VH-VL binders against Large ribosomal subunit protein uL10m (mRpL10). Designs and how they scored, part 7

Target 1, 224 residues: Large ribosomal subunit protein uL10m (mRpL10), of Drosophila melanogaster (Fruit fly) (q9vpl3)
Amino acid sequence: RGKINIQRPKAPHYERARVVAVTQPKYPELPKAKSCFKTRAERTQQQQENPYNEIIAREVRNWLDHSRLVAFFHLSSITADDIFRVRVQLHKQNLHLKSYGSKIIEQAVKNTRYEAIVPLFHSNHCIVFSPDPEKTAALLRIVRRVPQMVLLGGIVEETMLSRNQLVAYAQMPGLHAVQAQLVQTLSQAPGHLIQQLQAHQNSFVQVLDVHAKNQMNEETPKST

## First folded at step 16 (VH-VL)

Design y1 (from x1 with heavy chain S109Y, light chain L59R D60F)
Fold by ESMFold2, last read:
Structure y1 (fold): chain C 224 residues (1-224), chain A 120 residues (1-120), chain B 112 residues (1-112)
Amino acid sequence: as target 1 above (224 residues)
Amino acid sequence: EVQLVQSGAEVKKPGESLKISCKGSGYSFTRHWIGWVRQMPGKGLEWMGMIWPSDSDTEYSPSFQGQVTISADKSITTAYLQWSSLKASDTAMYYCARGHDIWTGYFDYWGQGTLVTVSS
Amino acid sequence: DIVMTQTPLSSPVTLGQPASISCRSSQSLVYSDGNTYLSWLQQRPGQPPRLLIYEVSNRFSGVPDRFSGSGAGTDFTLKISRVEAEDVGVYYCMQATQFPYTFGGGTKVEIK
């Protein structure tokens, strides 16, 4: 059709050919000054790379702050359908599956006790957040069925735990279990009810007396 | 000491329902799997499934899915295995067993077994 | 389902002599965390199963040290260094790496 068909490029202008021929060192050896300049440019570019990195890091910090359970995983090869199915299963248990870049994680945990988690995010990863630490058992049961999510460790009640410590945490009775045991005991015999109430009253008074003594000791200078 | 005490032997006819029990004691019942294992006469062991008693989360072997119901009542520390309609092929010894923890999958303590006989 | 194959089916042994039981799985029992969830059980005549070995080689509490487990990947062995009269029974391997959990067919240890 009507477009000009340029079959052969014209030979370069004599002036351009001279400049090109003279300046053809291949870069098997880079000048150190040129390398330093690129390093500075890379640093400046990375600092300006994403002006919203702080906003995303704040989101991660918010998840960490309001989550009493956090778990970290290495993510092996897994289909989008399978990871979506797992995300749905986790969501039903108030467990929220997320993934963030390592730079964002580093920024989010800077100046916190959680700085040790940053190396976990160099490779494929995911994080599960939950406000409910009693969901640790549900998390472990779901993840045990998903070998592509390799549990590295987690945070429970602001304490960093290994995989084995997460398993141990899931074995411990919760507050509801202790309360249910008390109700079951009170339902057994009326005489036992009176004795249990007296024991709890004495225990409660003892705790209050310890707190009162501690307060007096802090306010009263030690004599002698 | 950890103990699993199962309900007594049963003799049933095909088509009848049955619920056998496994009562755990000496440990935190809600924090361990309870598994059910079948042993047909003169045969080996078959894993039927298991339950996490705190929220009744269950895992069934595909061979038993839809054929039995595994349940638990954590208030009396008891797990159950139920059939809605027994078959002669259900004649076997049934064991309950405790998972050591949530993760590893080995069963450390076993009940004494419940013999179920289904005959026409 | 992971198929667990045990050999031999029967192992008659003279008292005080060793016994060796093999278990082979149809696929690797190494879970993605690097652990191998392979157990060995003993069932004495007329009794329920009893845990002997967990995670390939760890003896459960109260199990005599004449029992040992070894192996990796798909091939596992239970060894009884000196068979005693109380060791008569059927021995099972079990895998918990993948649902459903599966058992080997059993190996009967008996005295010659």
Scores: ipSAE 0.713, ipTM 0.876, lowest interface PAE 1.1, mean pLDDT 79
Fold by OpenDDE, fold request of step 20:
Structure y1 (fold): chain C 224 residues (1-224), chain A 120 residues (1-120), chain B 112 residues (1-112)
Amino acid sequence: as target 1 above (224 residues)
Amino acid sequence: EVQLVQSGAEVKKPGESLKISCKGSGYSFTRHWIGWVRQMPGKGLEWMGMIWPSDSDTEYSPSFQGQVTISADKSITTAYLQWSSLKASDTAMYYCARGHDIWTGYFDYWGQGTLVTVSS
Amino acid sequence: DIVMTQTPLSSPVTLGQPASISCRSSQSLVYSDGNTYLSWLQQRPGQPPRLLIYEVSNRFSGVPDRFSGSGAGTDFTLKISRVEAEDVGVYYCMQATQFPYTFGGGTKVEIK
């Protein structure tokens, strides 16, 4: 394992740092007094201003709710043609590339556990959705070939992950493999315990046998 | 311990087919790229391509695209490099190497190499 | 394709003296994620390549501290602080920032 130079951890790319900061579990601040949260009335007024945005926000929510894998990307100078190509590649893997405005995302995730993602959408961004978390590796491999797509972070199984964590997740053995390994380990535990318990008994029996043999040898009269 | 063990040296004639192997052990084979690198006699290293064994996703160098086929059998943790028709110019040492992670920023472990000699 | 140019081609070094190898890329090796995917490999005579340095300056496991990597953008350097007999071989830089991956031409380190 390449020794991570822990002495000079390269400062994460500023975007990465931002994502890491955003994906840090915000422990619910103590209920700030109700006064600091935009009143339901203010929210309703903003929703009434653009019915179209509400519809799209609902769509985004639907994607979020039905996706077990969500990945957030920054788009840097990518052409429409390139986007299309990537979309096709992703689609072949049942990965859905979508782009939404920051306001729409904000509306979509408002008062949800996903509010932390809002800061990620300050520029040109896209989101990839998948119902299958096992497609994380496929996603990462595809986007590695597209330098214009910068992975910021994601959500896997309702857990927010940084870029590095997503990479790590993709490299983990599948759930079944881990489960199998766990079962194997657990199955070996009783055997080991039994061996340990029997080891003392076996040792005792061996000592007794040696003692018995020694006593028999002492009773054999030296035939002078 | 991570190990890549390659098949033995091959001596072939032009026009013959060849498939060499690289067996990985000591790590999760399906979660790392396997790359192939050519080294012609007395020359430098050339990246040929790589494969993700889990689903056989492959990336080729343009120079080797269509010239070779990279494949893998995850059940036996083995990657393959194959030629349909060898040329004398294919005479070289071939190395397999493990990509460190899914991004494959570098190859961390290397096989011992397979010498392929193509002569009339 | 990114062209990797190594200098010098050959580096005769006296035992115990330092060695320096340069690698220049035709374009920046900084990837969009901010990482620089430049690695250094050592190939001893008759042996496969061995990873020494990854991502410009990180020593791989088991690599002696006499090896160090530095650089940024397009210019990179591998340094050996005190050359030992076991350090004889050819050294390669490799970029993995862009497909296809490419290697430098190699630098042969020899003992005088």
Scores: ipSAE 0.830, ipTM 0.922, lowest interface PAE 0.6, mean pLDDT 87
Fold by ESMFold2, fold request of step 20:
Structure y1 (fold): chain C 224 residues (1-224), chain A 120 residues (1-120), chain B 112 residues (1-112)
Amino acid sequence: as target 1 above (224 residues)
Amino acid sequence: EVQLVQSGAEVKKPGESLKISCKGSGYSFTRHWIGWVRQMPGKGLEWMGMIWPSDSDTEYSPSFQGQVTISADKSITTAYLQWSSLKASDTAMYYCARGHDIWTGYFDYWGQGTLVTVSS
Amino acid sequence: DIVMTQTPLSSPVTLGQPASISCRSSQSLVYSDGNTYLSWLQQRPGQPPRLLIYEVSNRFSGVPDRFSGSGAGTDFTLKISRVEAEDVGVYYCMQATQFPYTFGGGTKVEIK
């Protein structure tokens, strides 16, 4: 058996190297005169399109900055009536169900510690925000009855947690920031999930296997 | 050590009310489901429902909805199962059990059981 | 409601021999997260139930390794590799994939 980390040889260095490669690609250079006039017209239209995207991205950033609980879901096929019922149930608990385009999410988290969440938004998704981390338990109870919302992970007190770490957080008493950091430290699943940049389907199975073993682990002391 | 201690056996008449208890200790009481399971004499197990003690969020089996009330008092780490009017058919052993976590639905620790006998 | 059907109803077994208990569900127990929330309980005579196996095949703390679980989808098996006297009792499967949670009817293991 196996360590979860070794299943994907793509380490954090791969993610940084990929970003660098994308940042510094060689593009064909166009003649200055022709490029200048076309570029000016394109810049004007791009600026007009950008204002709405920037406003929405700022909304997402404000939610992220003012929410002590954020949860990310893959959203399977679901009727408008069913998702509306879930939104109402969540709203009663001060849990706010939202969905944004992947480019908007990328803009919202650019140059933040949350930039690593962008790959989670390539598929159909939704996000739940709340100012109250105590509502993690209510969130989990509600979505457990909604199989179409597949929990991927979340952020609690500015600490990124996997799906299994969110479940463990809901079990723990005491200080919220310390609880989130402790749960993240005790679990191995988050590093493996993030390392699978191109294979998110695979991540679900591997996270689930680790979850089962970790949640029922025997007398493992919390030493050092 | 995780422990669930239930109230003692009850002998009641039809039409009487009853409230039995399940006291949890050795764990964070508000962070685990407490479920109630009925076992009629000589029969198998039936899930009646469960409660999240932190906010009293309660899930009932449709078979027991409206027949019993599940409640909790988190200040004394105690869950309750209550009948407003007992029937002879309520004669059974009643177990409380702790959900392993919020999500999986497995009951890892069980109380000793409370025998309820309802007869004229 | 998901109906859980156990076979056999009674399993007399010679001490030291294997026992095998089947549990079938009326629909798949695979939840959308890929997990199968199927557990096995043991109830010894005069005692409350106790958890043996969770998520199909994982032994709970303190459960001897002679107990094993297997299966997928709708078909699950609990196996006792070498039955001991302390294994006498009724065994239940339980699903928690969908509300309401439901149990199988039970399988009594006896020493013959």
Scores: ipSAE 0.700, ipTM 0.865, lowest interface PAE 1.0, mean pLDDT 80
Fold by ESMFold2, last read:
Structure y1 (fold): chain C 224 residues (1-224), chain A 120 residues (1-120), chain B 112 residues (1-112)
Amino acid sequence: as target 1 above (224 residues)
Amino acid sequence: EVQLVQSGAEVKKPGESLKISCKGSGYSFTRHWIGWVRQMPGKGLEWMGMIWPSDSDTEYSPSFQGQVTISADKSITTAYLQWSSLKASDTAMYYCARGHDIWTGYFDYWGQGTLVTVSS
Amino acid sequence: DIVMTQTPLSSPVTLGQPASISCRSSQSLVYSDGNTYLSWLQQRPGQPPRLLIYEVSNRFSGVPDRFSGSGAGTDFTLKISRVEAEDVGVYYCMQATQFPYTFGGGTKVEIK
């Protein structure tokens, strides 16, 4: 048996449709022409997306403003179950795993001293936020068991740290002593530190490329 | 200087419980892993697991998971390895060792070892 | 578990001559950060192990420069350039790239 299609002429319903539209919270739909000029529709879609992007960008700014520890990771292929288990482990330590699009990160940090972190988000990534910089050690212990989360670097007490500096920070005996030593070490211009972070990320991409080529030859599932 | 001092040799019967200790000194005890390594008579080394003393975060080798308990008392800078019911196959030398740092997994300083003999 | 295979099992050497010990892993020891967490330990007769080499090639503090490490991926070598009487013992490789951490079976170095 075929389906019954009820199709009413649009013109006869116009007067009642107008009354119903006034009394209902529905937005009228307008007919669209068949055209190769999707550029207007794409521009409209982009503008409709701006309010959602700004809300999410404000969330990122709020996390950055209220987190004394921020860590950036490249995220390799990982199952939804495994990343969920990692998120739960991190949350138990007041460590909050988040992921945002690179455009949102760029929007969130535009015209701030953190604008230099944007290139780190061109690959698949995640970010860990915490109000407690003493949780850096717990973070490192958890992610050491998760090779799919590759540490790129972080921000501690508003100071940008390379991957190696963040690991060293977690090893040192006290917050005040570590703060003083890090300030002394980071007397160099921020541009030099960002270059080191970018070099590490480039080395990581090179390792992934070798692994991908090996897998085309029937190699085992991904490792770093 | 960094030292790890283990408790003395033990002679036990199967089914008995045992807790051996490893006391660290000369370093920040809560900022380093303490690992336990078994060496059966005439055999090589086996990693049993390790503990982060500040919050007792523990990683066990699957071969030893559920067979032993690793614990620490940071107030006296001491780590422990414990059996609830010893077997003859637990006869071995047991070493504790300090992790060099939080990340790399190298053991830089080792205890003198505790010989455990389990015989009926 | 990563299996670590050492060769030879026993290495009798003449005093003052070189010794070379090989360690092979069942899979790459390169961790996702690009580092290789391979170490070498020495256990003298009746003594606990001691660290010689970490991260493939770095000598630990107080280790004589006659000890050197090399290798990559799955194939690693410990060399003693001129064996001394105090170098008698068993040498182990260890990987910490992947849990559980695993050791090689050991290589006994003896004086002929």
Scores: ipSAE 0.737, ipTM 0.879, lowest interface PAE 1.0, mean pLDDT 81

Design y1 (from x1 with heavy chain S109Y, light chain L59R D60F)
Fold by OpenDDE, look of step 16:
Structure y1 (fold): chain C 224 residues (1-224), chain A 120 residues (1-120), chain B 112 residues (1-112)
Amino acid sequence: as target 1 above (224 residues)
Amino acid sequence: EVQLVQSGAEVKKPGESLKISCKGSGYSFTRHWIGWVRQMPGKGLEWMGMIWPSDSDTEYSPSFQGQVTISADKSITTAYLQWSSLKASDTAMYYCARGHDIWTGYFDYWGQGTLVTVSS
Amino acid sequence: DIVMTQTPLSSPVTLGQPASISCRSSQSLVYSDGNTYLSWLQQRPGQPPRLLIYEVSNRFSGVPDRFSGSGAGTDFTLKISRVEAEDVGVYYCMQATQFPYTFGGGTKVEIK
């Protein structure tokens, strides 16, 4: 009578093993002992659920939605005093300098048209908001005097612009001026069209008149 | 074509006031810096300051801060450099120049210069 | 203030020969945006200054190919490959990286 090896039970038949494997109650993983130290993930999740962050994120969204000019800056070793001075200068021009955490920005722009700006906020940054796109020139002049503020780009009239494009924009005649010019150009177009349409007719009439005059001159007998 | 035309040569006495002009044409006057540069006789160029004509934002060299006033009248596309009280040491050629753009800082077009002579 | 030092003060050159002018800044001219706002100007006798080179190496419109700019950081060079009679004058470097803008002392190019 072969000693039943109780220490190493024969592996069940393959089919039975499969059934047992599938029917084994997946016991919920024992709650990992809540280490007193919240994992980075738990901390990050808790930060996401902070009602205060939601409020701030909404504020950021409101600024973005109501601003026609938004500029993004990296701050390089700038002192609080310098920031304050710049803020005052910007404020005089109705430009609003704000600073938010990267996570707040991410939350604010998530699933919005502004999501593309998230990569700009990897380090110390600030945002300047303005309801007036005409203040782009003023903004650029002010920040050019502050080397610690590095212009990364911006949004003007719902269009994302690079630094170079912002500079170019600031040099363009105001939208109204351009529009006025366009209207003027367009208003001249019908006149030009009419002139072009009539040009052939007028030319033909002129040629006929010249021909008629020449014929009249040839028919006047030289009264010797 | 972009042009800067400056006012004519000036001969003044010490203590007199002076205002010289630089008229821009051929470009959008309100969208470029106008800078002033001094050149003393036989000497090099000295940046004095510059003005953004649209809102009269002005930057001065510390050496010229309080010594001169830079202004602009955008309606007639003219920039000005003025002294309240001239000194003999103000004798120099003064150039106005257009900034290329709002950011780059280099001057791409220059006026013909205004010679200012201050002598007793 | 950034001090710009040009060398040489005077550069006598034979027609058709190359000329080289050096400009050194007391501080780096690289701005926070990564650009270097150094320009070269030419002033012919009795004329106003003329822009030749901007941002170290870019030729301004209408500037002949014989002019070239190079350099980085604090050391910059203007080269004229073949000096012509019309190239006689004083050359200035200018920095616009930091306020106040400052010029070099100038280099006088003369024909031997």
Scores: ipSAE 0.851, ipTM 0.935, lowest interface PAE 0.5, mean pLDDT 89
Fold by OpenDDE, last read:
Structure y1 (fold): chain C 224 residues (1-224), chain A 120 residues (1-120), chain B 112 residues (1-112)
Amino acid sequence: as target 1 above (224 residues)
Amino acid sequence: EVQLVQSGAEVKKPGESLKISCKGSGYSFTRHWIGWVRQMPGKGLEWMGMIWPSDSDTEYSPSFQGQVTISADKSITTAYLQWSSLKASDTAMYYCARGHDIWTGYFDYWGQGTLVTVSS
Amino acid sequence: DIVMTQTPLSSPVTLGQPASISCRSSQSLVYSDGNTYLSWLQQRPGQPPRLLIYEVSNRFSGVPDRFSGSGAGTDFTLKISRVEAEDVGVYYCMQATQFPYTFGGGTKVEIK
């Protein structure tokens, strides 16, 4: 009585296998939730020189031209749900998370001042755009909580910055604050100089006053 | 010089509310995290959470989420830690600390600590 | 949560002798940016914690050269080359790689 190996069931008879294969409920492949982020393979396949790529490239250029803050990220094994969550958080701060294929980016930045960013786009990447460079700190705080988003660098006020430079930038006091400090410092400099220049004069006057007081006291006859 | 000055020691009863403060000076208050760390008597350090004072972005430890509220007033460069209802188990030293920068997360300067005693 | 385990719990040391403290993390402390956000803190009796080392091996300003940090991944070490009387206290490792930030249990350095 052959012990039915429950762990390795014998392959069903060919006819049964055929019936099972045909009767396997074709569960409609859950519509692959169009991951808002096309897999690299999907991005590569769509790279047929499609007029559509030009349109998207133009869009990318438009974002680059109108953004004062651009940050580049590598995505490492991030789920669609996580991306969505991050997108929502970023959006609340008027930060726009976008993902484009490498070829599209190349096309978009070709012969532009942004051409230097092309080497950053070799794998799964995303870009965050903002019209406000002051949102750099908010961006960094949000993405620091998302280890799957690796900050590669960015562009702030038309200047390309490394990751470390972005962090440094976020730590700087606002331009207005710096300007205010500068003005304050500059305004204090003349005052300090004047004080220093007058210090000797004031001391001299004090000495003279003391001398004058002493002379007046000596001239007051002790009315016995 | 970077300094964090905390409010004085507190003695409270269970069920009372408490708000302690940490005032930063000598640096740009709005450009650094302020973290809170609990140290129970004779025990180690516990990270409670931190706040970015410019916009009050906060991060909490799950253990302290909902148990305390971290806030800040950037106008007076002060961060706060508050309880709505104290427990005896809240008896501890509480430290505020400055985050070095927005990214690295280590605390480079510390307050002197605030001792909170909750006793019936 | 990342659990930080320090050993030993207590380290009695003779003045002038070296001390070594180990900190192990339950998972790698290497962040996605390639950095390791491990720091060492010193807490002297009756004082607040003080930062000694950040990012595994960098000495904070004002920290004596006798303190050094090393390690990678999950294993980290704080070394004191020559223990001085002022080095008495509790030492903590802290990770800031992942939220929530977590501390080790502490190592008490005492003079024999």
Scores: ipSAE 0.871, ipTM 0.948, lowest interface PAE 0.5, mean pLDDT 89
Fold by ESMFold2, last read:
Structure y1 (fold): chain C 224 residues (1-224), chain A 120 residues (1-120), chain B 112 residues (1-112)
Amino acid sequence: as target 1 above (224 residues)
Amino acid sequence: EVQLVQSGAEVKKPGESLKISCKGSGYSFTRHWIGWVRQMPGKGLEWMGMIWPSDSDTEYSPSFQGQVTISADKSITTAYLQWSSLKASDTAMYYCARGHDIWTGYFDYWGQGTLVTVSS
Amino acid sequence: DIVMTQTPLSSPVTLGQPASISCRSSQSLVYSDGNTYLSWLQQRPGQPPRLLIYEVSNRFSGVPDRFSGSGAGTDFTLKISRVEAEDVGVYYCMQATQFPYTFGGGTKVEIK
């Protein structure tokens, strides 16, 4: 029985962490006067959802909430050694390479301003998170060496930027949330057009280039 | 006006060390690559490598990896190319050039060149 | 490494006549973002290189409109519509699609 004593003090491993992560806490009962009860069937169905998905979705939300720089990539075929080298290079710059399933991304961003990013995750992908928007330049230099990571766009200071806008942002010293909004505003199409085209990634850059060109040609109105 | 001004011509003996410089002006030095290009006498151009001066991130051509050191001092807007022990085969013209941006990889402005002659 | 092959090695032309310089790469220069990072440089006698064309066909600032670039994939062309005396020199193509960056061997343009 020496193995039993050793097993009891053993450090947690995947099997033990999995059991702990799949805990089933009961919700506190809501006041009946102003509450909406979950039915018995709804409670059972919610408990039958894979709770690992919600734990991972919470992780994604935490990354999004605490990252001032988020970049989205399509990931082409790449060796495990090569992606590991890229992950190490990124980590040295406080850039964190992650990948999540599209259902988890949907769950994480549901009813947020970032819901429009969900279509980007229907193919093989990866995401880079960082608390430092100043690291956008370092990100782009690293990724330029890795053609298998195709930049789709990003979020800087809570502002959604296209690939071209993100590159332009990185060239500017002392980048600010106001400057990111200015770049987007000068390039913005009507909100419905932008949302429609975000579902069609292959045309996104072309629409932004047309609207940026038109807005750049606008002049001060002549007075009477 | 963007300018890259290189240090003057050098005449050296094999085995000596050398550090040549490229001073950038008229632009934000830390927001552009600085590349080094070798041109052997009567020959074409060879890309040696480049440096991002903000954090000294450096890319070397495999042909020059370990043969030279590329460095920069952003406080004086200067990039350097250095040999620890020159060979006669290092006799060449050396150019520095500015990358237009972080991404595209084309060099828009070039220094005047530094002629390095290594002979006994 | 992407090998860049230029032809011809030498292009003697009559003043005022067109010149055409070819550059061929050992593999496609289309990067994964769809862009082609091919540029053309001019080196006049005794001078440093000078950027003429970037991304296949875009003239750099201050470059006369008699210079034009074209091509796709692995085959690229620099044209000078009417060669002037100042156009004498060696022309290089350069690719930046893949590290290491590589140059063509050069094409010497000279007046007959």
Scores: ipSAE 0.700, ipTM 0.853, lowest interface PAE 1.1, mean pLDDT 80
Fold by ESMFold2, look of step 16:
Structure y1 (fold): chain C 224 residues (1-224), chain A 120 residues (1-120), chain B 112 residues (1-112)
Amino acid sequence: as target 1 above (224 residues)
Amino acid sequence: EVQLVQSGAEVKKPGESLKISCKGSGYSFTRHWIGWVRQMPGKGLEWMGMIWPSDSDTEYSPSFQGQVTISADKSITTAYLQWSSLKASDTAMYYCARGHDIWTGYFDYWGQGTLVTVSS
Amino acid sequence: DIVMTQTPLSSPVTLGQPASISCRSSQSLVYSDGNTYLSWLQQRPGQPPRLLIYEVSNRFSGVPDRFSGSGAGTDFTLKISRVEAEDVGVYYCMQATQFPYTFGGGTKVEIK
């Protein structure tokens, strides 16, 4: 059985950057007297960190593009053991807990409809991704028991939702019931369909706008 | 309209098993918690636990863990509270109640109650 | 477990006069999201509990506006501005901020 795939992955920059970045622990700053060794190593590390950041930003973009459910959290003080246990619980439900630097998030969402999420990452945070939007209920049940994970909002089927809207989504019928509602809607007069869609959209947009304004107000200095 | 209808009163002896029911109607049964609350004669209310009927995820009060089993059959929109071996101290009124949503934890609609009497 | 303490245990009230029921928790009921998951229930004689107030101060559907809730942190109050004959019963506070959910011991409202 001969190999027919001529995969010549000449990605030395990618593999080199990935290997170097993951194998480099955070070193304490060395005294100035050792500067000749530090200067060359420091420049190499800086160069490697820049390519590694681009790889991580692409990873975030891929998660955002292929996840039907994304939830954003402020992460309060929590032990490494506790967050690990939460990550395991979430993983069993096909929910993937991730954390990225704010600069990487900004790079990943630049020039997209999701640029509005960047302010959520100015403090300690985490993100949960899932390809399955029906896992919203499982997500909410798990994190309700974890007060250190403060739910800020999320994205479901490319629509940004507040925390209250995520809770409401968990109450809604599943995809099969939504498909049945679409059939009933299409059998109505066109004017009725437009009115129903506009009413639902305006209701969700209004709630989201209030939440977004509250987030911006809370991120600015308190006005007198 | 939202309704929770519980099974009728029970008179049992210690050591017997029992399963009481709570049938929900008028809402999406699988999209709300169903909780169970005990009220001993002349006493206040005690939260026993709750179930998410869609996948049977349950939360028990530590005081009732191992004492009772909470279950649901979503095909007939019914939740259950059951004992494998009743004690005289299980004599009480038992209520089921619907959680308003997945998150806030308040119970908006209540069943009529099931009186369970356990005595020789 | 969060202990919920209600006072008074019994509140005899003249018809048409106000009643005030206090509920105190052993620790703050403010959840990490800033919300307070405190509710009030009414249990009329021989009837199941009925939701009156959720999240401290929100009246549930169909609850008369003579019922109001207030409070913060560990101290909460249910007020009935004008007690009517149908208001006789036992009132409970309940917290859902932390598992297990817990109730206050109850306050019996009676007509003098």
Scores: ipSAE 0.688, ipTM 0.855, lowest interface PAE 1.1, mean pLDDT 80

